VH-VL binders against b4u8r9. Designs and how they scored, part 6

Target 1, 211 residues: b4u8r9
Amino acid sequence: MKLMICTSNKKKFEEISSILESLKKDENLDLEFVKPPKEIEVEEYANTFLSNAYLKAKAYYNAFGIPALADDSGLVVEAFSDNLERPGVYSARFYKDSFGSHVLKEEDFKLSKDELNNLKVLRLLEKEENRKAKFVSVVAIVLSNNYGIFGEGELKGHIAKEPFGNFGFGYDPIFIPEGYNTTLANIENKDKISHRRQALEAVFFMLKKML

## First folded at step 5 (VH-VL)

Design y18 (framework fv_burosumab)
Fold by ESMFold2-Fast, scan of step 5:
Structure y18 (fold): chain C 211 residues (1-211), chain A 123 residues (1-123), chain B 106 residues (1-106)
Amino acid sequence: as target 1 above (211 residues)
Amino acid sequence: QVQLVQSGAEVKKPGASVKVSCKASGYTFTRYYMHWVRQAPGQGLEWMGIINPSGGYTSNAQKFQGRVTMTRDTSTSTVYMELSSLRSEDTAVYYCARGSSYYGSGTYHFDYWGQGTMVTVSS
Amino acid sequence: AIQLTQSPSSLSASVGDRVTITCRASQGISSALVWYQQKPGKAPKLLIYDASSLESGVPSRFSGSGSGTDFTLTISSLQPEDFATYYCQQFKSYPTFGPGTKVDIK
């Protein structure tokens, strides 16, 4: 069986593929991981990670007729969250979200998107006592028109006072996992403790029982 | 003027520990990462680890995991590197080195270096 | 870990010569490469960062090029003060250094 890994983000594709290949290694499953034939644009208009992951997977399945895996993931900072988790589904573009927009200045926009996202989180938390945060990953697999599976993972921790390290991407430079004294961007093999690995393990366990 | 001044040479026996200091001046200590790099006599450079002087967060190369501890004292603008369970192959000059910027690739561009501390491990 | 190799391991050159030193990475590192100069008994000195950017205060005769796995440091017209060992360093992952290239006087 072919399973498409449906992300346009090269770093996410490499991370997901690496984790899935490691999980498959000793299982003797009829399972091959592939890239989609073509990237398609999918509107992520839902307010939850699961709904956005499902929408992406379903769109790719409908376009190509091949089982499709998609993820939606982001940072959730407790101090920013109420009925909606924030940055949440808006994690990749938090720098342009209206929530907290007052902390960014024109001169800051010479920074990269990820650096702007990190800076915004740090400035919003500058005088906050509660720095608790978590990474969330939700993975959805659409196997047929009427059948799919999903898995979730969380990595609890807190936001550092300043960015640190160069490994990984996104909010890794400012996130300190529970039980550690350094950021994810400073952990060379973060896959073993990541929220994404937990979500992928969950769906892989379900998929294994079907193959 | 940016300056990194390290502690003096040490001679240790196998199994001992050594703690090397690096005192920074001429810049805001907490705005730049500090690294430790060593060099065995007549050999190349080997990265040991990194510390963020602001938060005290550290990461170490796998080879030194469990043997190296990096700390800092913000009141004296000093970073420390302690290496335990010393072996003869730990004989080297140990350098502290500053990353040239806090954000981006400059974290690992070592623009200023200490003068080095010779640590000799002999029986 | 990403391994770096340098060639040649040593060379002999005269003042005025063009010197070329190569650094190869065991996997792609984009432009995440730094060059240092080290003189006997001294700490290394940053020459070039991000593969091709000249550090402030470094003479323009030094230049760097390359991306991916193959990188080059060039000294266009060797001066007496350039006799030293040169090291490349990657920062795509935890830093690793090449073994060094010693530039000796002929």
Scores: ipSAE 0.006, ipTM 0.531, lowest interface PAE 11.1, mean pLDDT 87

Design y19 (framework fv_burosumab)
Fold by ESMFold2-Fast, scan of step 5:
Structure y19 (fold): chain C 211 residues (1-211), chain A 123 residues (1-123), chain B 106 residues (1-106)
Amino acid sequence: as target 1 above (211 residues)
Amino acid sequence: QVQLVQSGAEVKKPGASVKVSCKASGYTFTSYYMHWVRQAPGQGLEWMGIINPKGGYTSNAQKFQGRVTMTRDTSTSTVYMELSSLRSEDTAVYYCARGSSYYGSGTYHFDYWGQGTMVTVSS
Amino acid sequence: AIQLTQSPSSLSASVGDRVTITCRASQGIDSYLVWYQQKPGKAPKLLIYDASSLESGVPSRFSGSGSGTDFTLTISSLQPEDFATYYCQQFKRYPTFGPGTKVDIK
């Protein structure tokens, strides 16, 4: 069986593929991970990580007829969250989200999108004592017109006062996992403790029971 | 002019500790990461760890965990690297090196280096 | 940890020669690779960052290429001041250096 890993984000594709290949090691499964034949445009404007992951996986399955895996993930900062988690589903574009827009100035936009996102979080938390946060990943696999599976993972921690390190991507430079004294961007083997690994392990466990 | 000036050579006995300093000048000390890299005589380079002078956050290579402590003093623009439980294999020139940028990949482009501090561990 | 290997370990060359040094990573490192030059008794000097970007002040005869696991440093026309040891360094994970390639006069 072929399973498409459906992400246009090169870093995310590499991480997902690496984790899945490691989980498949020493398992006798008819399972091969592939890239989609081509990238398609998918509108991911749902209110939850699960809905966004599902919409993307379903779109790829409908286009190519091959089982499709997609994920949606982000950072949730407790101090910014009420009935709506923030940055949440807006994690990749938090720098242009209306929430907290007043803390960024024109001079800052010389920075990359990830750096702007990190800067915005840090400035919003400058005088906050509650720095609790978590990463969330939701993975959806569409196997056929009738079947799909979902997995979720989270990594609890808090936001550092300054960025540190440059491994990984996104909010890794400002996120300190629970039990650690350094950021995810400064941990060599973050895949062993990541929210994404947890979500992938969950779907892999379910998939293994079907094969 | 950016300069990194390190403390002088040290001779230590096995089991002792050594603390090497690196004084920065010519730039905003808290706007750049600082690294420690060592080189045994006639051998290659080995990365030891990194410190963010602004927050004091550190990370060290697995080989040195439990033996290396990195600190900084913002009032003197100085970083320190202390290595404990010294062995003969720790004989090396120890360098401090600046990451070229605070954000992004430049954190690990070592654009300025100290002159090196020779640490000799012998009985 | 990511292991880096360099080939050759040493080479002899003449002024004007084209010199090619390779660096191979034990796993994919994208373009998170840096090249340094080190002369005896001195600290290393940054030559190339992000696999192919030339550091300011470094002569244009130096160039870097590659991505993933295979990388190359090229000196198009070797000069007397280029006799040195060259190191690659990755930063996809905690930094590790290659063992170095020594460029000696023929």
Scores: ipSAE 0.007, ipTM 0.518, lowest interface PAE 11.0, mean pLDDT 87

Design z01 (framework fv_faricimab_arm2)
Fold by ESMFold2-Fast, scan of step 5:
Structure z01 (fold): chain C 211 residues (1-211), chain A 123 residues (1-123), chain B 108 residues (1-108)
Amino acid sequence: as target 1 above (211 residues)
Amino acid sequence: QVQLVQSGAEVKKPGASVKVSCKASGYTFTRYYMHWVRQAPGQGLEWMGWINPYSGGTNYAQKFQGRVTMTRDTSISTAYMELSRLRSDDTAVYYCARDSYEYGDYWDAFDIWGQGTMVTVSS
Amino acid sequence: SYVLTQPPSVSVAPGQTARITCGGNNIGSKSVHWYQQKPGQAPVLVVYDDSDRPSGIPERFSGSNSGNTATLTISRVEAGDEADYYCQVWDYSSDHPVFGGGTKLTVL
């Protein structure tokens, strides 16, 4: 059985496939991880990580007839979240999201996109006591037209009062993981992927039971 | 001009410690992980660990855990690798090498290497 | 632990094509990097991400990677290409790089 890992990022493909191969090593499963035959355009305009991961996996399954794995991930800040998680699926482009748009001014757009995202989060939390946040990863596998599985992982923490340093990317400069007293930008990269590993482990255990 | 310049050759007795330096220039020192790789005479490349120059965070190969310490000084863009309780089989050329991936969410190739520091351990 | 296997030596005549292999379980799913090391010198990155070349590396150097074998190809070999060549991947499961044992290229 072939499972397509549907990401255009070669490093991400390596990370996902390495984790899955590691989990598979002593299991004697008929399971092979492959790249899609061709990249396809997928419109990812859903409100949840699961829906976006599912839409991508389903598009690849429909195109090639091979089981497909896709993922979606981002930051969730508790104070911004209600029936929708925020920044959520807009994590990479939160600076353009209509939610909280009033806190950014024209002069701020001289900053990079990541700096704008961080600035927006910090300004929205300026007078907020609840700074709880988490990184979330969701992995979806479409196995057939009517059958799929998903897994989820998270890295809990809180948002710092100000960014620490200019190293790292995304929300790393403002995210402090639970149990630490410094931002993610200052922590080993292995800790940054714990939420992705959790999601992959979850779907692997489901696959193992059905193979 | 991006370059890494290492300290000079060392001769040590068994049980001693050695500290090798690696001075970076031509790029922003804190934006790339620095690795240490050694090579015994006539042998292949052996990874020892990395340091995040921004945070000072480290990750050491299991074989060297407890004997190696990696540090840096951002004010002079210099990384250090100290190996303690030296044995004759620690005789090797020690290299610092820059990870090619800026900011480091994924590790990659070693794109820039220091010239190497020969450490000889003999009684 | 993940292991990369290289032939210990390869011989080639000047002007011919040298091929150095790097074997690994499902290595085609990994990014393979290649280093050239001349006697008494530090390694030099000659191919990265399977087939890309750093600035300053001659077009004679190329790479491929599929299935269980990655290959470094050096066309129109020159005497100056004589060196040890190492392949390398990053093993995300153990979170460290893995190097091949090295291949000595002799230009006869």
Scores: ipSAE 0.000, ipTM 0.501, lowest interface PAE 13.1, mean pLDDT 85

Design z04 (framework fv_faricimab_arm2)
Fold by ESMFold2-Fast, scan of step 5:
Order: C-alpha cells, then sequence, then structure tokens
Structure z04 (fold): chain C 211 residues (1-211), chain A 123 residues (1-123), chain B 108 residues (1-108)
C-alpha cells in the first residue's frame, strides 16, 4: 500500500517519514511512504487542527485515489483561548489575527513575521500570570471514501518572558517545554517533534490494524 | 533574477581572522536559510554551518564550533561568515548557498550558490 | 554523523550512459540532491528530490533512490558533462546537510 504524505513543507515531510519509517521497522508491513504526484491547492476553512488536517488529506485522496496523510499543527496559549484555541490554526499568521491586534504598533512591522508573532504573544502575556501553553499536532489519514483515522499529540509547557535560543522556527524562541528550563530554540530536534511523534504513533497503531 | 554575490579573494597569515560577505538579490532574503560550504584545493564540499536570516539563529558544524561566526544584516540583504585563528589548512574556496527550506519546491537543496571566495592562509 | 559514499571516478565514452552512485544507510527514506561542479566554478543543482530536474537542466539527467543507494544517471553523455558530481541529503536529526565525497566524471 502506498500512503501519500501530503505536505509542501520539506522538513515536515522528512520528520513525518522518518518517524513512520522508524515505527514501521521490524513490523513487516506492506506500506510505502510517497510524495503526492503533484501539489494541489486545498481550501482550508476550519477552526480546528483536525478539520484542517482532514480537509488536506481528503483533497489529496480525491485527486489521486491514493491513501493520504496530512497534518496541521500550532501553538495554543491557555490565556488566549475560550471556545477557540489561539493562536491555534492561525499560528503562522497570528500577527494578522484581529485577536490582540491592539498590542502591535506600525513601527513593529519592520520585524520578520515570526518575530511579530512572538512579540504579539509576549505583549499579550505581559501582565498575565497564567503562561501555560502547548504545541498541538493532529494527523489525519484518509484511507478510502468510507474510512479515515486521526491521531493527536501535545507538547505542554509555558511561554518565556523574553525570547531565548540560538536558532528556531515560529514560536520556538519563546516556548519552554514542561520539565525544561530553556526554550525549544535551545533543545535538540527530538524534543521539538515529541507532539508529532505522539500523533503519528496513534495513527500508526490504527493503520497496522487495517493492513 | 536571483543571485548571491560574494566578496573578493583574501590572503591571510596564520592566526588572523577573515570575514567573507554574501549579498543576496532577487528574492526575500529572510525566507531562506543561508549555508556556508568550503572546498579545499582538490577536495570535496565541506559544510560549515547555516544561519537563519529571519531570526539570526545559527547552527555550526562541530569542527568549526568556537572559530566560526555567522551573521547577517537584513537592511542590505547580506550574510557574513567570519573564521578566526586561521591555519594553513583553512585555505579553501568559501561558498554561500541558499537552502530552499520553508519556501519553494525543493527538498532542502541548494538551488543558488555564490561564486565563491578564495581564502589563502600562508606565512 | 550520517555518511554518504561515492566512487571517486567514473569514465564513459560520448553518447553512452554514465551512472554515479551515492551510498547511505537507508538513503531511500531521504530526499537526494545532485550537484555538478566544473573546474573553477560553483556547484550547480542538476537533480533534486531524488528524480526531479531544475528548469534548464537537460532531460538526459535523471535520478533514482531506493534502499541504501541513490543513483545519478546521465544518458547520451556529452563532453560538456565532464565535471565533479556530489550527492547531498538533509539529516533532520542533526539539522544539517550531508555531502558525498564527490565523483569525477571523465568523458573520453
Amino acid sequence: as target 1 above (211 residues)
Amino acid sequence: QVQLVQSGAEVKKPGASVKVSCKASGYTFTKYYMHWVRQAPGQGLEWMGWINPYSGGTNYAQKFQGRVTMTRDTSISTAYMELSRLRSDDTAVYYCARDTYGYGDYWDAFDIWGQGTMVTVSS
Amino acid sequence: SYVLTQPPSVSVAPGQTARITCGGNNIGSKSVHWYQQKPGQAPVLVVYDDSDRPSGIPERFSGSNSGNTATLTISRVEAGDEADYYCQVWDYKSDHPVFGGGTKLTVL
């Protein structure tokens, strides 16, 4: 069986395929991980990671007739969340989100997009005692028109008072994982993908049952 | 037109430092990682490290840790690689190269390279 | 400390097919890229993502990748193809690229 890993993000493809290959090791499964024949445009309308992951997987399955895996992930800050998780599905573009827009000034937009996102989170939490946050990864697999599976993983932590670390993507410079005294930007790649591994393990367990 | 233009050749004495520049044009400088790769005469490609022009974050090869510093100036779309405490075996052509990660259809390939900067270390 | 192994040299006559291998543990699970470097020049990307070609690269260049070996295939070789060829992967665990040692292609 071929399973398409439906991401245009090179590092996500490497991370997902590497985790899945490690889980497949010694399982003797007829399962091959492939890239889609071509990238397609997917209309993501949803307010949840699960719905967005499902929409992507379903679109690729409908286009190519091959089982499709897609993911969606982001940061959730407890103090910003109510019936909607925030930044949530808007993590990559939080600086444009109307929520909390009052904390960014015109002068700030000389910063990069990730720096704007981090700055916005930090300013919104300036007087807040509850700094709890988590990274969430949701993986959806569409196996056929009648069957789909999904898995979820979380990396719990809190938001630092200021950015720290020698490298990182997105919110890595301001996120401190539970059990650590430093930000993700200062921790090895294994720790960064623990929530993704959890989601993929859940999905892989169910996938084994189908093969 | 996308291009990377590097500073000119350098001749240095052992113990000195050299700082090579790499000016980017034709694309959004902060969207792509910049790598530094060197090549000693008659030898293969040796990776030195990368800088994320967006954050200023860096990752250096263990061999160069403590001697190399990578920086950037986003106002002029220029990346820099400084190598200190030079030795004769640091004689090489030094390249900057654009990583396609985060924006593009390549899988962490180097699609654009600078022309190279020859650094000669001799007494 | 992931390592890629290439033969140091390959010779081929004009019009024939050259095959350059790149060995790595479970390299078939990674995306392999290939660079051509002519004397005195910077490397040029000729194959990316195992088998795709950048715009402007002739169809004679192709790639494959499975198991522990990736291969760059150059069909109908021309004198202008004479160069050093390097394979490269990204090792996500160390978050850096790994290059092969290079193969000198000689067209006789």
Scores: ipSAE 0.005, ipTM 0.441, lowest interface PAE 11.9, mean pLDDT 84

Design z05 (framework fv_faricimab_arm2)
Fold by ESMFold2-Fast, scan of step 5:
Structure z05 (fold): chain C 211 residues (1-211), chain A 123 residues (1-123), chain B 108 residues (1-108)
Amino acid sequence: as target 1 above (211 residues)
Amino acid sequence: QVQLVQSGAEVKKPGASVKVSCKASGYTFTRYYMHWVRQAPGQGLEWMGWINPWSGGTNYAQKFQGRVTMTRDTSISTAYMELSRLRSDDTAVYYCARDSYEYGDYWDAFDIWGQGTMVTVSS
Amino acid sequence: SYVLTQPPSVSVAPGQTARITCGGNNIGSKSVHWYQQKPGQAPVLVVYDDSDRPSGIPERFSGSNSGNTATLTISRVEAGDEADYYCQVWDSYSDHPVFGGGTKLTVL
């Protein structure tokens, strides 16, 4: 069986395929991980990680007729969350989300998108005692029009008072995982992707039972 | 379907101003940053600045600060770049380009480009 | 300020492999993008994020990036590949893109 890993991002493809290949080791399964033949445009307008991952996987399955795996991930800050998790599905574009828009000024928009996102989170938490947060990853696999598999993973932690770290992407400079005294920007890559590993492990064990 | 269409060629005298437009279609205009890049005849690509179409926030290259103004009109999905106090060495093709940002990545690629607008400054 | 260095010119025969380099201090820690520009036309993104291709770009185009050098590789070169090629990174410190000076590829 071929399984498409549906991401246009080379590093994300390598990360996901590396995890899946490590899980497959010594299992003797008829399972091959491939890139989609072509990148397609997918509009992800759902309010949950699961729905967005499903929409992406479904679009690729419909286009190519090959089982498709897609993921959606982001940051969830407990103090910002009610009936909706926030930043949630808006993690990449939190700086322009209406929630908390009052804390950003015109002069701030000279910063990069990730820096704006980090600044917004920090300002919203400035006087907040509850700094609990988590990274969430949801993986969806569409095997046919009526059959799919879903997995979820979390990396729990809290938001730092200020950015710290030599190098990091997204919210890495402000996120401190449980059990650590420093931000993800200062932690080895294998620990930074544990939420994605959990989600991939969940779907892999379901696939294993079918093969 | 996704495209950027720019206004037509302009001929200006030194000291005048020029305003180039860039109309976006086929995607959500406010979702992506828009950059302006120029290229003088026989020269390389020179970045001028970007605008965030959602907020109207801008970041200009130091060389152009005080002479360049970037704006947008979200009702018609159009970005504008106005360059004032034109000099002969401002003669160039001016491009708008979309910034293809992905969450978790610090590498911004320009995936869609306008066709370019030739601005000639001569007396 | 961060600087990218490209050779001004590279020549190759049809059917051969062209390699265009982009030099930068610790460029392997950055993501490199490559643009093709034909005379009278706008630049076209041919490789992004070191080695990925946009839809519609032939598989003959590939990229790599490690240490102080990124490389655009064009296999089985065709006459239509003759163009100027620019590399580009994002400079986190100044929060703006940096372009290389460009390389003119001539197909003999």
Scores: ipSAE 0.006, ipTM 0.491, lowest interface PAE 12.1, mean pLDDT 85

Design z06 (framework fv_faricimab_arm2)
Fold by ESMFold2-Fast, scan of step 5:
Structure z06 (fold): chain C 211 residues (1-211), chain A 123 residues (1-123), chain B 108 residues (1-108)
Amino acid sequence: as target 1 above (211 residues)
Amino acid sequence: QVQLVQSGAEVKKPGASVKVSCKASGYTFTKYYMHWVRQAPGQGLEWMGWINPYSGGTNYAQKFQGRVTMTRDTSISTAYMELSRLRSDDTAVYYCARDSYEWGDYYDAFDIWGQGTMVTVSS
Amino acid sequence: SYVLTQPPSVSVAPGQTARITCGGNNIGSKSVHWYQQKPGQAPVLVVYDDSDRPSGIPERFSGSNSGNTATLTISRVEAGDEADYYCQVWDFSSDHPVFGGGTKLTVL
């Protein structure tokens, strides 16, 4: 069986493929991981990670007729969350989300997208005692028109009071994983993707029982 | 300060090899892929390949396959690009560039560039 | 092989708006990045992920991407904006970046 890994990003494809190949080792499964024949436009506009992952996988399955795997991920801050997880599906563009927009000033928009996202989170938490947060990954596989599976994983932690480190992509400079005394900016790549590994392990466990 | 500093200009004869270095500072070297891009005088940008400094894994453009080797030394945060069997049309400025990674937003932009290394191949 | 097409040159008067296009088959499904290169200098990322701007880049620089055309828009053009501009995508099928041929922006 071929399984399409539906991402346009080479690093994400390699990451997902490497995890799945390692899980497949010693299992003797007729399972091959492939790239889609071409990239297609998919609008991710749902309110949950699962719905966004499903929409993407379903679009690729409908286009190519091959089982499709897609994922969606982001940061969830407990103090910002109610019926909706926030930043949630808007993690990459939280700086322009209407939630908490009052804390950013015109002068701040000289900063990069990542810096604006981090600044917004820090300002919204300035007087909050509850700094609990987590990274979430959801993986969906569409196997046929009426059959699919999903898995999820998370990396729990809290938001630092100020950024730490000389670099940072996304929320790495302000997120301190549970069990650590430093931000993701100072941690090896393996720990930054533990939530994704959990989600992939979950779907792989279900998938191998069907093969 | 995040920066990439490359080795100095080289003048080589046809058939020789050149090895360009790219020293990274101000960030975790193993966190980001490193690309090599060249530009012949008056021409556009031409991608040569990338290296994953964490694993040492590489991916080379088909045009350079068999002539290019990309390596790194994590102890000194330095990436290397060696091009062998040089021809006059290999005369170009060679750049190293960092591939960005954004949490929750995966994009393959080249956010930090080295200053470039001029390699001149002439007889 | 995937190809990005840019006009070789664009001319604009100071204070006007310059628009540089990047054509590609279904480019709207890809993330487009834009680089500015001044003579004797390395390229500088000015727009990434279609429309986002790195810190330090003036708000006059913006981008859009839909269908078969991505566009870099430079508002209130200044003499210092004169440079070569390159668009770039990641081509998933070939698993490598693709650059446009470049556009020389001349400020008259």
Scores: ipSAE 0.006, ipTM 0.490, lowest interface PAE 10.2, mean pLDDT 84

Design z13 (framework fv_burosumab)
Fold by ESMFold2-Fast, scan of step 5:
Structure z13 (fold): chain C 211 residues (1-211), chain A 124 residues (1-124), chain B 106 residues (1-106)
Amino acid sequence: as target 1 above (211 residues)
Amino acid sequence: QVQLVQSGAEVKKPGASVKVSCKASGYRFTSYYMHWVRQAPGQGLEWMGIINPSGGSTSNAQKFQGRVTMTRDTSTSTVYMELSSLRSEDTAVYYCARDEYYYGSGDYDWFDPWGQGTMVTVSS
Amino acid sequence: AIQLTQSPSSLSASVGDRVTITCRASQGISSALVWYQQKPGKAPKLLIYDASSLESGVPSRFSGSGSGTDFTLTISSLQPEDFATYYCQQFNWYPTFGPGTKVDIK
């Protein structure tokens, strides 16, 4: 069976492929991970990770007739969340999000996008006692018009007072996983404890039982 | 300031291997993917592959599959590109180039900065 | 792989001329295109990213436009220092480059 890994982010394609190949290691499964024949434009307009992942997987399945896997993921900070999880589906572009825009100054935009996102989170939490946060990853697979599966992973923790560490990317320098005394950026084996691996494991084990 | 400094020119015989280094400074090494791009004399630019300095994972252009190996050393902020079974057509300037990477689906692959380039000559 | 073609392959122009270079993709890439300038013996320099965004420090005479499959780089008033080869590159998938357009100043 061929399974398309459908992401508009080619770095995510590499990360997802690496995790799935790792999970497939030493398993005798008729399962091959492939790129879509070409990228298609998919409008992601939903406010939930699952809906966005599903819409993307469904669009690719409809276009190519090959089982399709798609993902959506982000950081959720409890103090920023109400009827909408934040940064949530806007995690990659939180620095541009209208929520909390007042804490960033023109001078700050000399920083990288990740550094701007981290700075914004830290400034919004400066006087906040509730620092609870989690990473969320949702993976959807569309196998046919009437059959799909999904998996979810969460990595609970809290936001550090300042950035620390050199391993990783995104919000890793400010996120301290539950059970640890340091940030993800200071943990060498981040991929093994990440929300992405958990979501992919859930989906992989469901898929494995079907093959 | 952000800087990429590559190792010096190499002269190799056909069948040998070459390992080029690229040392990064002035930014958080593990936050940016690194690419390798080559350019044969008088020719255009050819993408070779990408490495994630954080986890060490790589993706290579299919043309180089089996011959190129990319690695990194986080303690020295250095990426390496090793090309084996060298042929005369591998004579080129090899560049490392930094990519921008951030969490989620909004990443970009435009290259800035570039290393100064390493000339690799393959001849008898 | 997404293939890019550039037109023309080379051109000669006078200082002050308006120069237009085109880049075409084999499939839709939205705005996922960048332009580089490469001078002899040097590494490429980023000029324009995301099809139309001018990189900081690049002169305003450079501009980019287009989306989907057809893209254009324009130099509104060519200067002597613009003698170079210009490359387009897509980032909608794994990176690929156009073959380059050589600009000679007469």
Scores: ipSAE 0.012, ipTM 0.543, lowest interface PAE 8.3, mean pLDDT 85

